# VH-VL binders against Translin-1 (tsn1): the designs that were tried, part 11

Target 1, 220 residues: Translin-1 (tsn1), of Schizosaccharomyces pombe (q9p7v3)
Amino acid sequence: MNKSIFIQLQDQIDKEHSIREKLTAEVDLLDEKLRVLQLLLANCEQNLENQEEILEALEIIKSKTRGLAELASNFPYYKYNGVWDRSIQKVVYLYLLASWTGRLDKSLRPTYSLLSLSEVGQILQVPVFPEESTFHLSIEQYLHAVLSLCSELARQSVNSVISGNYHIPFEALNTIQKVHSSFQVLSLKNDSLRRHFDGLKYDLKRSEDVVYDLRIHKLV

## First folded at step 4 (VH-VL)

Design v1 (framework fv_felzartamab)
Fold by ESMFold2-Fast, scan of step 4:
Structure v1 (fold): chain C 220 residues (1-220), chain A 123 residues (1-123), chain B 107 residues (1-107)
Amino acid sequence: as target 1 above (220 residues)
Amino acid sequence: QVQLVESGGGLVQPGGSLRLSCAASGFTFSSYAMNWVRQAPGKGLEWVSGISYSGSNTYYADSVKGRFTISRDNSKNTLYLQMNSLRAEDTAVYYCAREGYDFWSGYYYFDYWGQGTLVTVSS
Amino acid sequence: DIELTQPPSVSVAPGQTARISCSGDKLGDKYVYWYQQKPGQAPVLVIYYDSKRPSGIPERFSGSNSGNTATLTISGTQAEDEADYYCQAWDSSTAVVFGGGTKLTVL
């Protein structure tokens, strides 16, 4: 009978592998569109002509995220969330970046602020505080996305000065300082998130360097 | 196509001075922090100095603080290390290294290195 | 400030798994990076952010970092993997710290 038990275990392994393959296929389609949007947003300060493409990419990503959520809701969340965790972090990050830079809608008005986890969930039409183990945006995904945003804002601050925009560095510094202060009061119990947060001080320092350079040269 | 090419190394007597240069190409130099890392013959890697992308902030290992000065000229895509009051223990191959950038975690590693330039401090 | 300790040498037969350790107080709370250096050449980044591989680095290279010890693992070690390996971390003062290096010999 032990052999019969192992045959049942093999069937379970095969079923689980099939589920992971289906989820991975959906994630791969999402990842392709995430790469497109990331490239479009990398040049957003100086290229207003790509706004229609950005809006189209945002809607496709929203649609694919909802499709993934619908598929994933048929399976145990904590057993399979590793398949989509990193991609969903990137979805949240790109929506945060699009909102901050003014690319989330037709107004082209930067918010220079963070969308909350609940606001991201509302925009994507995905749960954020599950009462059951269903597909949802996690606190950890949101916090990783916020830290990624700070790194990107520090990078864009340098590039904005090169292009003659002296306003972006101040808004970026303000955002990074707010994030840094907020993280200081959190008790982070996830090793990956703790290490990602340890990097934030370098983004803060680089952002400060840009602003200090502008003040020294009286460009602001 | 990222390239870092060091120059300026050579033989110098104790108490002397040398200026190292690192010519960067294939990337936007002004967007990256830069570092100098040295390696004494037959020994391990030792970080020497770092500079922010703007040049406003500089960092030094305790062993070189007050003697070495790191600087950069973003208009020329060049990193410098001015070495004064050289000692026998400063004998090493000096590498120019770029701080890497990963979208998810930012900078914090050396993704590209030059081939190094040898500095020999001997009488 | 953290000090990183590596064994000075590790020997493995071709095709066997090599493991190189890097130890430091609460090192698992920091990111660790690994560099490969062949004789007469500049170092090459082989692992970043504890476990990530740069483009072009073979799949046989992997990394981990937990508690006080980070480990570089080379599965199915090849002759061309013979080199010196250095771990690196960033401390809270923005200082760069390298381990003493490990000479990997493939016999």
Scores: ipSAE 0.000, ipTM 0.479, lowest interface PAE 12.1, mean pLDDT 84

Design v10 (framework fv_praluzatamab)
Fold by ESMFold2-Fast, scan of step 4:
Structure v10 (fold): chain C 220 residues (1-220), chain A 123 residues (1-123), chain B 112 residues (1-112)
Amino acid sequence: as target 1 above (220 residues)
Amino acid sequence: QITLKESGPTLVKPTQTLTLTCTFSGFSLSTSGVGVGWIRQPPGKALEWLANIYWDDDKHYSPSLKSRLTITKDTSKNQVVLTITNVDPVDTATYYCARLEYDFWSGYYFDYWGQGTLVTVSS
Amino acid sequence: DIVMTQSPLSLPVTPGEPASISCRSSQSLLHSNGYDYLYWYLQKPGQSPQLLIYYGSNRASGVPDRFSGSGSGTDFTLKISRVEAEDVGVYYCMQALETPLTFGQGTKLEIK
């Protein structure tokens, strides 16, 4: 039994614990702001007065994401990326949602389209396509965010009809169909992405049903 | 800041109708994916879910209590009301209202809870 | 109805020691979307419940890293690596896969 080996192991455990605590604290601060933005975007079609709050929340999230990236760049990416992976997926998702709904800037013009991974990276000023295992936006984070957007658009389609907005369901269906078609050509390994993708069929079905109901009522 | 607060009678007689009001702030029940639920806890016992109401006025009830429960909302007043008919001493419990929100990353769960209100059913 | 069963129901722990709580469901909580709809709550004495873990293994905001959730399907575990005095209370698991939403019986963690 080598006592010095155990002392070295304890030092490594303590160091890793300290790093995870530091990263977790930064992630917790980001998560608080993500929750605020999610609430602001959930009913954004009916409350244009909150646009300045949305722009402020987007800027704070961008700043905190960059702060996390700077902190994380000091440590091995693949060892610690599990600490921020889901939060960064949510950052990407909320930027995609804000862009789609027209809340990303003062123009209030919906894009009804997806920002690319590279475009999200440019907006957040965070690298994509890792060179040295430094902090970056991953393809998996982007794809999860796109699938999450489809789920949210399917949900908002139902609510938009109830509130008398009939154009959103058609745009949502168009977006979900394009995502579904694109994913069908991807060769996905059996990971969380494949499970998430299986849920897309439900979102597509829900969106189709909403549009079908609108078409029937408008045809009569 | 999200807050919820329960209000209603603290003492109710058997066979009467119990009405509890949840008044909240910091969020709206017009927000997609948001709901408010009622959970109760008899003294010294486990949590028991009673009912949920959602942004779209969809309502879900505990099957064992469904015939006695009514949940309604007033979105303009930020209030959710739970009514329990024909109360019995076994309905003595602390009643909580709580916000629930669905999103893909976390699913459905209660994230913010009121302080609870103790209701005693006794003659 | 999905029945949630916790063990142990009473858990006396010396401060600094680890603690482990089990939660079993009568049917799988794994949804077709790949997530387990299992949640852990802590109710401190005289307080309302607070969320600790969502989707079986993810810590809620502000929850110390000494708390961890694991498991999938029907068998779940909540672990506390180093119990502190502020951790006393009753721990509940909850399933949200389908209505009615159901809670376990609760596990009372006490400092010995």
Scores: ipSAE 0.000, ipTM 0.451, lowest interface PAE 12.7, mean pLDDT 85

Design v13 (framework fv_regdanvimab)
Fold by ESMFold2-Fast, scan of step 4:
Structure v13 (fold): chain C 220 residues (1-220), chain A 124 residues (1-124), chain B 110 residues (1-110)
Amino acid sequence: as target 1 above (220 residues)
Amino acid sequence: QITLKESGPTLVKPTQTLTLTCSFSGFSLSTYGVGVGWIRQPPGKALEWLALIDWDDDKYHTTSLKTRLTISKDTSKNQVVLTMTNMDPVDTATYYCARSEYYDILTGYEFDYWGQGTTVTVSS
Amino acid sequence: ELVLTQPPSVSAAPGQKVTISCSGSSSNIGNNYVSWYQQLPGTAPKLLIYENNKRPSGIPDRFSGSKSGTSATLGITGLQTGDEADYYCGTWDDSLSAGVFGGGTELTVL
């Protein structure tokens, strides 16, 4: 009798493993495209030649994210969300970065501002809040993405000065200051998010130091 | 190109303080997203993460040794210094320094370039 | 004590395929990227895989990585005698605010 019970348990284990493998395979394909887009956006100010590649990568990422959402909706959200959580944070982050830098569409017009969670959801055509067990973008994913954006903007501020662009540090500082002020009114109840937020003060200081140095040398 | 090299005493007595210097070239520790860490490996044993210092002077230490470890940088000399107090024979190991780069705190630190390692023996 | 668990050894013949596992928890592998390092006898470690499944320039595609939940796997296909080495997984641990390495796996090519 016990042998029959163990056979059934093995079948359940194999089924859950198969589900994780399918989800992981989709996440790995998404991650590959995320890495490509991240590299394209790291040098975007210096290279307008890559705009078509950026638009293509954004569309592929949107398509892959929707495919993942469709697959994931067949399985319990809270059991498997750890498989895609970090990758979806990166999707949101890269769309925020593309929007901020003006690479989200053919206009090449920077927004120098944040897409809201709802706006990201509309662009990706993915729900933004839980409705039963449906795949969705979470508040925590969005907040992590916003903090990642601030770190990247501080990094690009340093690099833009080296390349002779003195406007980017000003816009980056403005964005980081707004994010910092907004986060201070939030009651964060997640250790990972609180730790990520603790890093924001360094991004803020780095950005302030860049702008301060430019003002001292009368470059802004 | 990017290179790192460890230097310091090869023999330390129990209870003494160890000071190791990592000298590097081909990159700057003022570059956003760059860090330098220390890893050790006792003879025939696994790699053990010790400490890391990054572009913004943020310092991280392994919990088991954090009261004994200090890490500092001298950006003008392209050096990172690790100090470990109250040395014990179990601290005998090859000590490596290595470079890490990431774009934000969500990304784990990977060590893309390593020094050759320096062997430190703790004995009386 | 080790936070990340690897098998202590693995062996196979030339041309075969091997996999090396690395098991952790939600505070490390479950929430962070995994890297893999190759250490040839008497040498410093070399980065083989970063961000779960990406290869640095110069690493052949017969080396691959994957991650599922709180575990990661290094795959080596077309095994060569020059692959005899110790292999380590590594990641960040959020609860420790520190990096962690696995215990290492000794690969022997028979």
Scores: ipSAE 0.005, ipTM 0.446, lowest interface PAE 10.4, mean pLDDT 85

Design v14 (framework fv_tezepelumab)
Fold by ESMFold2-Fast, scan of step 4:
Structure v14 (fold): chain C 220 residues (1-220), chain A 123 residues (1-123), chain B 108 residues (1-108)
Amino acid sequence: as target 1 above (220 residues)
Amino acid sequence: QMQLVESGGGVVQPGRSLRLSCAASGFTFSSYGMHWVRQAPGKGLEWVAVIWYDGSNKHYADSVKGRFTITRDNSKNTLNLQMNSLRAEDTAVYYCARDLYYDILTGYYFDYWGQGTMVTVSS
Amino acid sequence: SYVLTQPPSVSVAPGQTARITCGGNNIGSDSVHWYQQKPGQAPVLVVYDDSDRPSWIPERFSGSNSGNTATLTISRGEAGDEADYYCQVWDSSSDHYVFGGGTKLTVL
């Protein structure tokens, strides 16, 4: 009778719910480790006391990101990518921050520069620019992560001066200026990304003010 | 050591104006965005307005847009809310709150709050 | 138009786990923050960015956020946890801050 139509719809609802539950569980595990790494990276100064924890957290995040990618490969990418989009943005952001501050390896050597989308993909062993709809790092995720990095660098510039480190503000300003000029060339079609970019001018201003204050202090 | 102290609350009649102030101490005021959040007696929290660290950006709840103006004076560590054309529905405790905008992944949240100041709009 | 829905009240026995939900369309794509307000006091941040805690907040407080529901979890409930709890998000579509209606937690 007419019950067969509703039974089929219920079955489809249950299947999709089950898939989202499985993906969400994996994302929750990743998010827990992202929170740990974010706390460890809150200070821009070299700190040997927590470097081993940072390296461990980076490796765990890489492993869990690949685990999520493997699970997600069994399901339609564009149907479920909203489940992990924000968390993957944070993965990219934290790797950019770790690289910039010199926390990616035992050398403790800051790069003071941006990893490219392709470089992040290579480090995480996740595809970029795929020909097929598979799990990958998107351009939008990378651009959001770059803008988040600029906000964090501006924040850490203020804190680094308080702690007596006057090198960080100059490198942060250089990075933020390059990001700002690069975004000016892009034709942004995404409203979320456009709004995030609008915030960059305040990070740039904050960074400029810190450097200006250091300059005028030395001239007095 | 961090303190936010609101002042300027009181009893006013509908249609009148009132100016609230928030004095900040114990942190670098000019480095943080600031908010006003209100709570009507026995009701929940309602966000009112935000002002960025340098005063360059401001946003308002639809219920107060066009009537309220948020300003700050970083040289005096002071946040202000000018409330015009007051209505009975504006009756609430008004809290000054510090935001810590980390980035878009974290969003905005209120990490420190003042004790609040009561505004009563009645006849 | 964006609305966060919380149950008006939740009860928990001492030592048991309380769960307070915050419902919103696709709220899992947002960062959810939680505040505790005791009678006559200002709100206090207890959880931010879905599940992070200020250093002065006990580890008994935790959070999660996925799909259409965010949850504040309070383990080993104590009388001192009695308060109103509010969830909050930043709504990027309107550039404003949205609070849930609040949940009164009672420990009996």
Scores: ipSAE 0.000, ipTM 0.446, lowest interface PAE 13.9, mean pLDDT 84

Design v2 (framework fv_felzartamab)
Fold by ESMFold2-Fast, scan of step 4:
Structure v2 (fold): chain C 220 residues (1-220), chain A 123 residues (1-123), chain B 107 residues (1-107)
Amino acid sequence: as target 1 above (220 residues)
Amino acid sequence: QVQLVESGGGLVQPGGSLRLSCAASGFTFSDYAMNWVRQAPGKGLEWVSGISYSGSNTYYADSVKGRFTISRDNSKNTLYLQMNSLRAEDTAVYYCAREGYDFWEGYYYFDYWGQGTLVTVSS
Amino acid sequence: DIELTQPPSVSVAPGQTARISCSGDNIGSKDVYWYQQKPGQAPVLVIYYDSDRPSGIPERFSGSNSGNTATLTISGTQAEDEADYYCQVWDSSDHVVFGGGTKLTVL
């Protein structure tokens, strides 16, 4: 008994749809927890009392990311990575933000610096750099996350001044300047990443505005 | 809901002055850069001026530089455009526009516009 | 500043694909935005980042940007799409440039 070519194509379509549905379900659960952590970190300098909630959210996100990695490793990476790419960028971004602000552990000590891609991979217990096309954190995901961090730091710089914290704007500007300089050395081959980098100039200007205002008013 | 409401337009003589206002609501005004864009009757869109979220940086089209001044009052959620030495070619509907952003992509775009206010410069 | 050139008018029959070009030197290195304006109304953002759609904009709207030309594509054009369309870029972080506009007629 042979199937027609169209029946075989329909079977393949149905199989791929089933795989996408399973991956999407896991991504939706991850996204829910990403929204929770993002809210907890949005005003973290003004609320140190939520540290236990942040640590719990980070651990849940790490667990869910590893669960997604385990599921995704059963399927071709480059065929399905579009299902989780944005969410994994958010995972990396939130870990970078938690580290920068000092919320990654109980020490409450800000790093004011970037975790490397390898460091993020070690923390999440997920591979970095492709090995046999298995689930991994990509360079592109990391670079998008770094650019997203710069946007958030510029935003938080404005809010920190309102709260009377004049140190954060300087650390944010320093980080954004370092990122800007580093990206100029890179030969970006991804259009989305190139366009995201083009937006960094606005975060730089916003951060410079904050520091300039503080200096002309002699608050720093 | 984001709302931008322009006011202050009207008929003015050449060489005269006029001040436009844009009242913002439904978002944290101090987090966004703002712009003025104009459109002469039956013509296309022309960017006039922009201002950073803090007001520290202002930008102007060459056609209005030295004559127009953009400013903002974050405590009142209001954007202003002071127009001096008005000319017939300044006749246009003036739109207030917000620079929205996509946090993940880092892009800035005009995501919300007011209804516009008509400025007519005529003798 | 970069100069953006759009055709002054484009006509399509209902259900056909409309293509509106926006030409400028090395525009492919810039981010392109597209606005729709109906008579007596304020402009509405329909495409940002060359090709992304805001919430509420129909799927039939798409964009592309490469080399010296950016294109707004409206698939299965409907009567309600009849409007003026403007492309826009940031030539620098502090200067905004609009194209001259294209009047889309659906007949």
Scores: ipSAE 0.006, ipTM 0.470, lowest interface PAE 10.2, mean pLDDT 84

Design v3 (framework fv_regdanvimab)
Fold by ESMFold2-Fast, scan of step 4:
Structure v3 (fold): chain C 220 residues (1-220), chain A 124 residues (1-124), chain B 110 residues (1-110)
Amino acid sequence: as target 1 above (220 residues)
Amino acid sequence: QITLKESGPTLVKPTQTLTLTCSFSGFSLSTSGVGVGWIRQPPGKALEWLALIDWDDDKYHTTSLKTRLTISKDTSKNQVVLTMTNMDPVDTATYYCAREGYDFWSGYYYFDYWGQGTTVTVSS
Amino acid sequence: ELVLTQPPSVSAAPGQKVTISCSGSSSNIGNNYVSWYQQLPGTAPKLLIYYNNKRPSGIPDRFSGSKSGTSATLGITGLQTGDEADYYCGTWDSSLSAGVFGGGTELTVL
């Protein structure tokens, strides 16, 4: 008697599953390119051979992000945003890292400085602070990306000393200190973000220890 | 290699205190982002989250058992210790310790490596 | 105490597809990331999915995850007899300041 109702429910289940599979496939393609760019940015040293590859990877990532945005705009944002949220955090992070290391146009920001959320949105041609619940860069994605940048800068500081490069630790410490101070005034309402921020104190200490060691040994 | 192993008594009498030790290798609780949690599973029943301690000595406990649970760490020994007071037959379970993973891109809230579990029977 | 709700059991034939749901509230799934664990009989749980939809190395792409509002779903395609296990969702509950697990779903391959 009620079989038509259950057939309609099954059709809706199948439709939603198909949408998630389609979005996931696009995200997987984006993630592949994100892994390539992350490898290219793994050190802060000058490598002009990699510069063209980095710029090409950034343009591909921008294009793939816009493609995902176009696809996602056909479906309810809050129903499906979990499919791409982590990958878009990585996009923001890699653009922040590329900018900080001086790989992007310096007219946007000087080397060793932080792009704002609005600046990342402008570069990617993706909305920020939208009037409607459409595909956009979120505050949470940006803040996670900033925290991930600090962890990477602390890691690269240790590695730069091991390789005999003594400049990067000072710039990293300055950036991490500024981020730490800025986060202290935020009222964080997302629990994952609060936990991520709790980790920042150890990135700060790691960076301080590296700089302290360099100062004691008069390597700077 | 990251490994965790639970140890402690296999038989506890009602009203006694249970003390379990999680011994681990391949990571340190002095590194940022790392935590160790305790989870239990009564025979044929669901996983129940009990407690967590992280790298900066922040401690979390399930509300239903908070007054009975204590979690501590000894970073020099690579150990996390869970104590539970006033044991009852309903507390009979396999007790697991697990490492709380940190994903550089997304943060916390998942267990990436688990111990084998230790079975604790509460009986008179 | 807030708890995550899963169906107690699910079954399908080899080669078919199954989905396992996990329903919570705004204080847990709605605000936090979801992980999924596979527990083979007599063994410790193993991480299948973290951050809603990501697989650890070594987990085949037959396993997928998704999150929508206050609910999450684990998908398993190309079902194999070795997939018979209990499956648990897990997340953080911000109001409890504690981790929570679902009641578990027993998967039977017919």
Scores: ipSAE 0.006, ipTM 0.477, lowest interface PAE 11.1, mean pLDDT 84

Design v4 (framework fv_regdanvimab)
Fold by ESMFold2-Fast, scan of step 4:
Structure v4 (fold): chain C 220 residues (1-220), chain A 124 residues (1-124), chain B 110 residues (1-110)
Amino acid sequence: as target 1 above (220 residues)
Amino acid sequence: QITLKESGPTLVKPTQTLTLTCSFSGFSLSTYGVGVGWIRQPPGKALEWLALIYWDDDKYHTTSLKTRLTISKDTSKNQVVLTMTNMDPVDTATYYCARIGYDFWSGYYYFDYWGQGTTVTVSS
Amino acid sequence: ELVLTQPPSVSAAPGQKVTISCSGSSSNIGSNDVSWYQQLPGTAPKLLIYDNNKRPSGIPDRFSGSKSGTSATLGITGLQTGDEADYYCGTWDSSLSAYVFGGGTELTVL
């Protein structure tokens, strides 16, 4: 049956609204688990009692990210990516943090290094460097996540000294210096990413100051 | 590519000062995180760390020998020098210099390249 | 006083597996990465394992390391007569501001 033009337009409006509601509901469920994992990782010193919860949260986040990717891949990426962009940045960030601090698996061995964008994509089982406009991890999401990691490592350096762990500040400085040097080579075209990068100099200075104090007092 | 070599006297009299030089190639002590340490081993005994110096001139010494040990570097010559005062027969050992291993993404607290060692005998 | 404790000796036959333990405290193994060094008779020590479980270039995969809490373990599989050596664990001690070595373990291949 031929529909009037206005009935067809109303159907399209209803469909788009339904799509946004479905995506938002999935993102809300993901965000709930991201908040839980962030709290568990906020005290990443020698807290072994929370490791089982961390591994469970990582697996749930991976599963929910894949579910979001599958749902989102049915719709135009650039029309709807604003619904999940911030949440996916946080997924990447928390996986980077878990890997760096040794919380990514049962070994409890810190890597003190960055997972690459491709490695994160493999772990989460979602595409990177797409050939078409399908759901993928973007370079911008990864770079935001790396900058967020540097801020968190600078914060944890201060906290680790307070708790008597003097190794973490040196590893954090090494990581932040490498990120800073790498970003100097990049020509950033995204305004929010450029603003985020401008904050890195403060994280670098904070980390340097912590290490300088430890060296003067010969605590490591 | 990376090599270290110890040099200095092989015989020292009690109460004298020992001076050992570590000459190295394939790396620079101006590189962040890089350091050079000294380790000794008396005949038939375990390895004993003595001192180390980092790229930023930060220095560490074993507590039991701290007053007797001085470590310094000449970055332009690729050399690290250890001095040990008031030598005693119990200080007879093979003395090694070694690089503290470093990777920007990894930590540093391991000796990745070692010199061949130089034997120092303390006797009258 | 011993800061890092190793067994003084271990022995096994060719082709077998052997493990060497290294026990410390929260200020050393508990806070910092562990390295293992192999010293063949009459030679300088050689880095065998670093960062708890990583091998330098040229070290065969028969050698492995692990760390749990305040203890570390060196594993050697497919034991060969050329593996007869002294093995030392080592790490940084944050409370002493010093590098510390274990007492060494003499491996004999019977």
Scores: ipSAE 0.000, ipTM 0.417, lowest interface PAE 16.7, mean pLDDT 84

Design v5 (framework fv_ofatumumab)
Fold by ESMFold2-Fast, scan of step 4:
Structure v5 (fold): chain C 220 residues (1-220), chain A 123 residues (1-123), chain B 107 residues (1-107)
Amino acid sequence: as target 1 above (220 residues)
Amino acid sequence: EVQLVESGGGLVQPGRSLRLSCAASGFTFDDYAMHWVRQAPGKGLEWVSTISWNSGSIGYADSVKGRFTISRDNAKKSLYLQMNSLRAEDTALYYCAKEGYDFWSGYYYFDYWGQGTTVTVSS
Amino acid sequence: EIVLTQSPATLSLSPGERATLSCRASQSVSSYLAWYQQKPGQAPRLLIYYASNRATGIPARFSGSGSGTDFTLTISSLEPEDFAVYYCQQRSDWPLTFGQGTRLEIK
């Protein structure tokens, strides 16, 4: 009585657990490469000596992201997307940072400019519109990545002054102000995104203070 | 509506002190740098001093450096200019000006000005 | 400090005419130049920023041009309310400086 049904349910639980472990293992490998690229991009001063390493890391991350997309396309998107959501946010963020610092192909976007969601999708060769619940880059992932970029630019602005680089703070302020103004127009429906956006005010204030100090001391 | 109202001007003898105030309303005072700009009778505009949103960055024209002190009270939404060791050449209408910023160009400008307060330094 | 020189000191024209006002910097200010209008008994009013961008609420007859050291403010067809003093200001370097002004008066 119901024995076969309970055995079938256990089998399904085991299969779903196996799928999550398989996806998690692939995400862990991607995360390792994301950590490497983040360290290489920790300095926005356009140092020539690490350009080859950055391009190599970007290509590996692109390859790993596409591999994850192919694997994930075999399973229900909304059931498993929590396994890779944060890692894909970081993929988008690092591509935005690499593009902003001029480390990506400049024919796509000038240095100190933002890649759009569609441009990131084209570069990674991953859809940006949900088609039948297939793997895709979401608007929320892109917006989180843009906010993370602003925090990193504000941090690097402080550090660039210490090293004598005075143009980075100006460009960072321009980007952060643009993002801040753009978010003021958006009607955010996601609590996580609204909380992340609340942090943007501190990044903006930090960046403004650095630029004002430089202008008063005639360093820009 | 953005309003800036200056006060504290008057007639004062050389070597003495005055404190100017500017009361701000109609905008988030804590988010903007503020400036003092003066205009001598029948003459042009002269930038005097600036203070950033958090008072972290302050600047002065060479003519007033060491004698004038700019400050702000964000809780009171007020800007101040403490003027010490006043000289006849400091005689002017003193304007409070709000800094604006255009992100697309990266440019800072004075988008709003008060009506000014008159300072006359004379024996 | 960067010195801004405006010319002419006084410009006498009639309503309906075109006005051209010049501002020259002692060194390059790139495009970091603004224009302000001041009417008698009033505070200055922002007209143009970043050399050529018209400020909010400013009529289309006002335009700015130039870069580096040579800048121009043009009023395509003067209205009675346009007779005022005009100041240029640079934001390229500290201290912030203004030109001495051009007085636009009715001929």
Scores: ipSAE 0.000, ipTM 0.451, lowest interface PAE 14.4, mean pLDDT 85

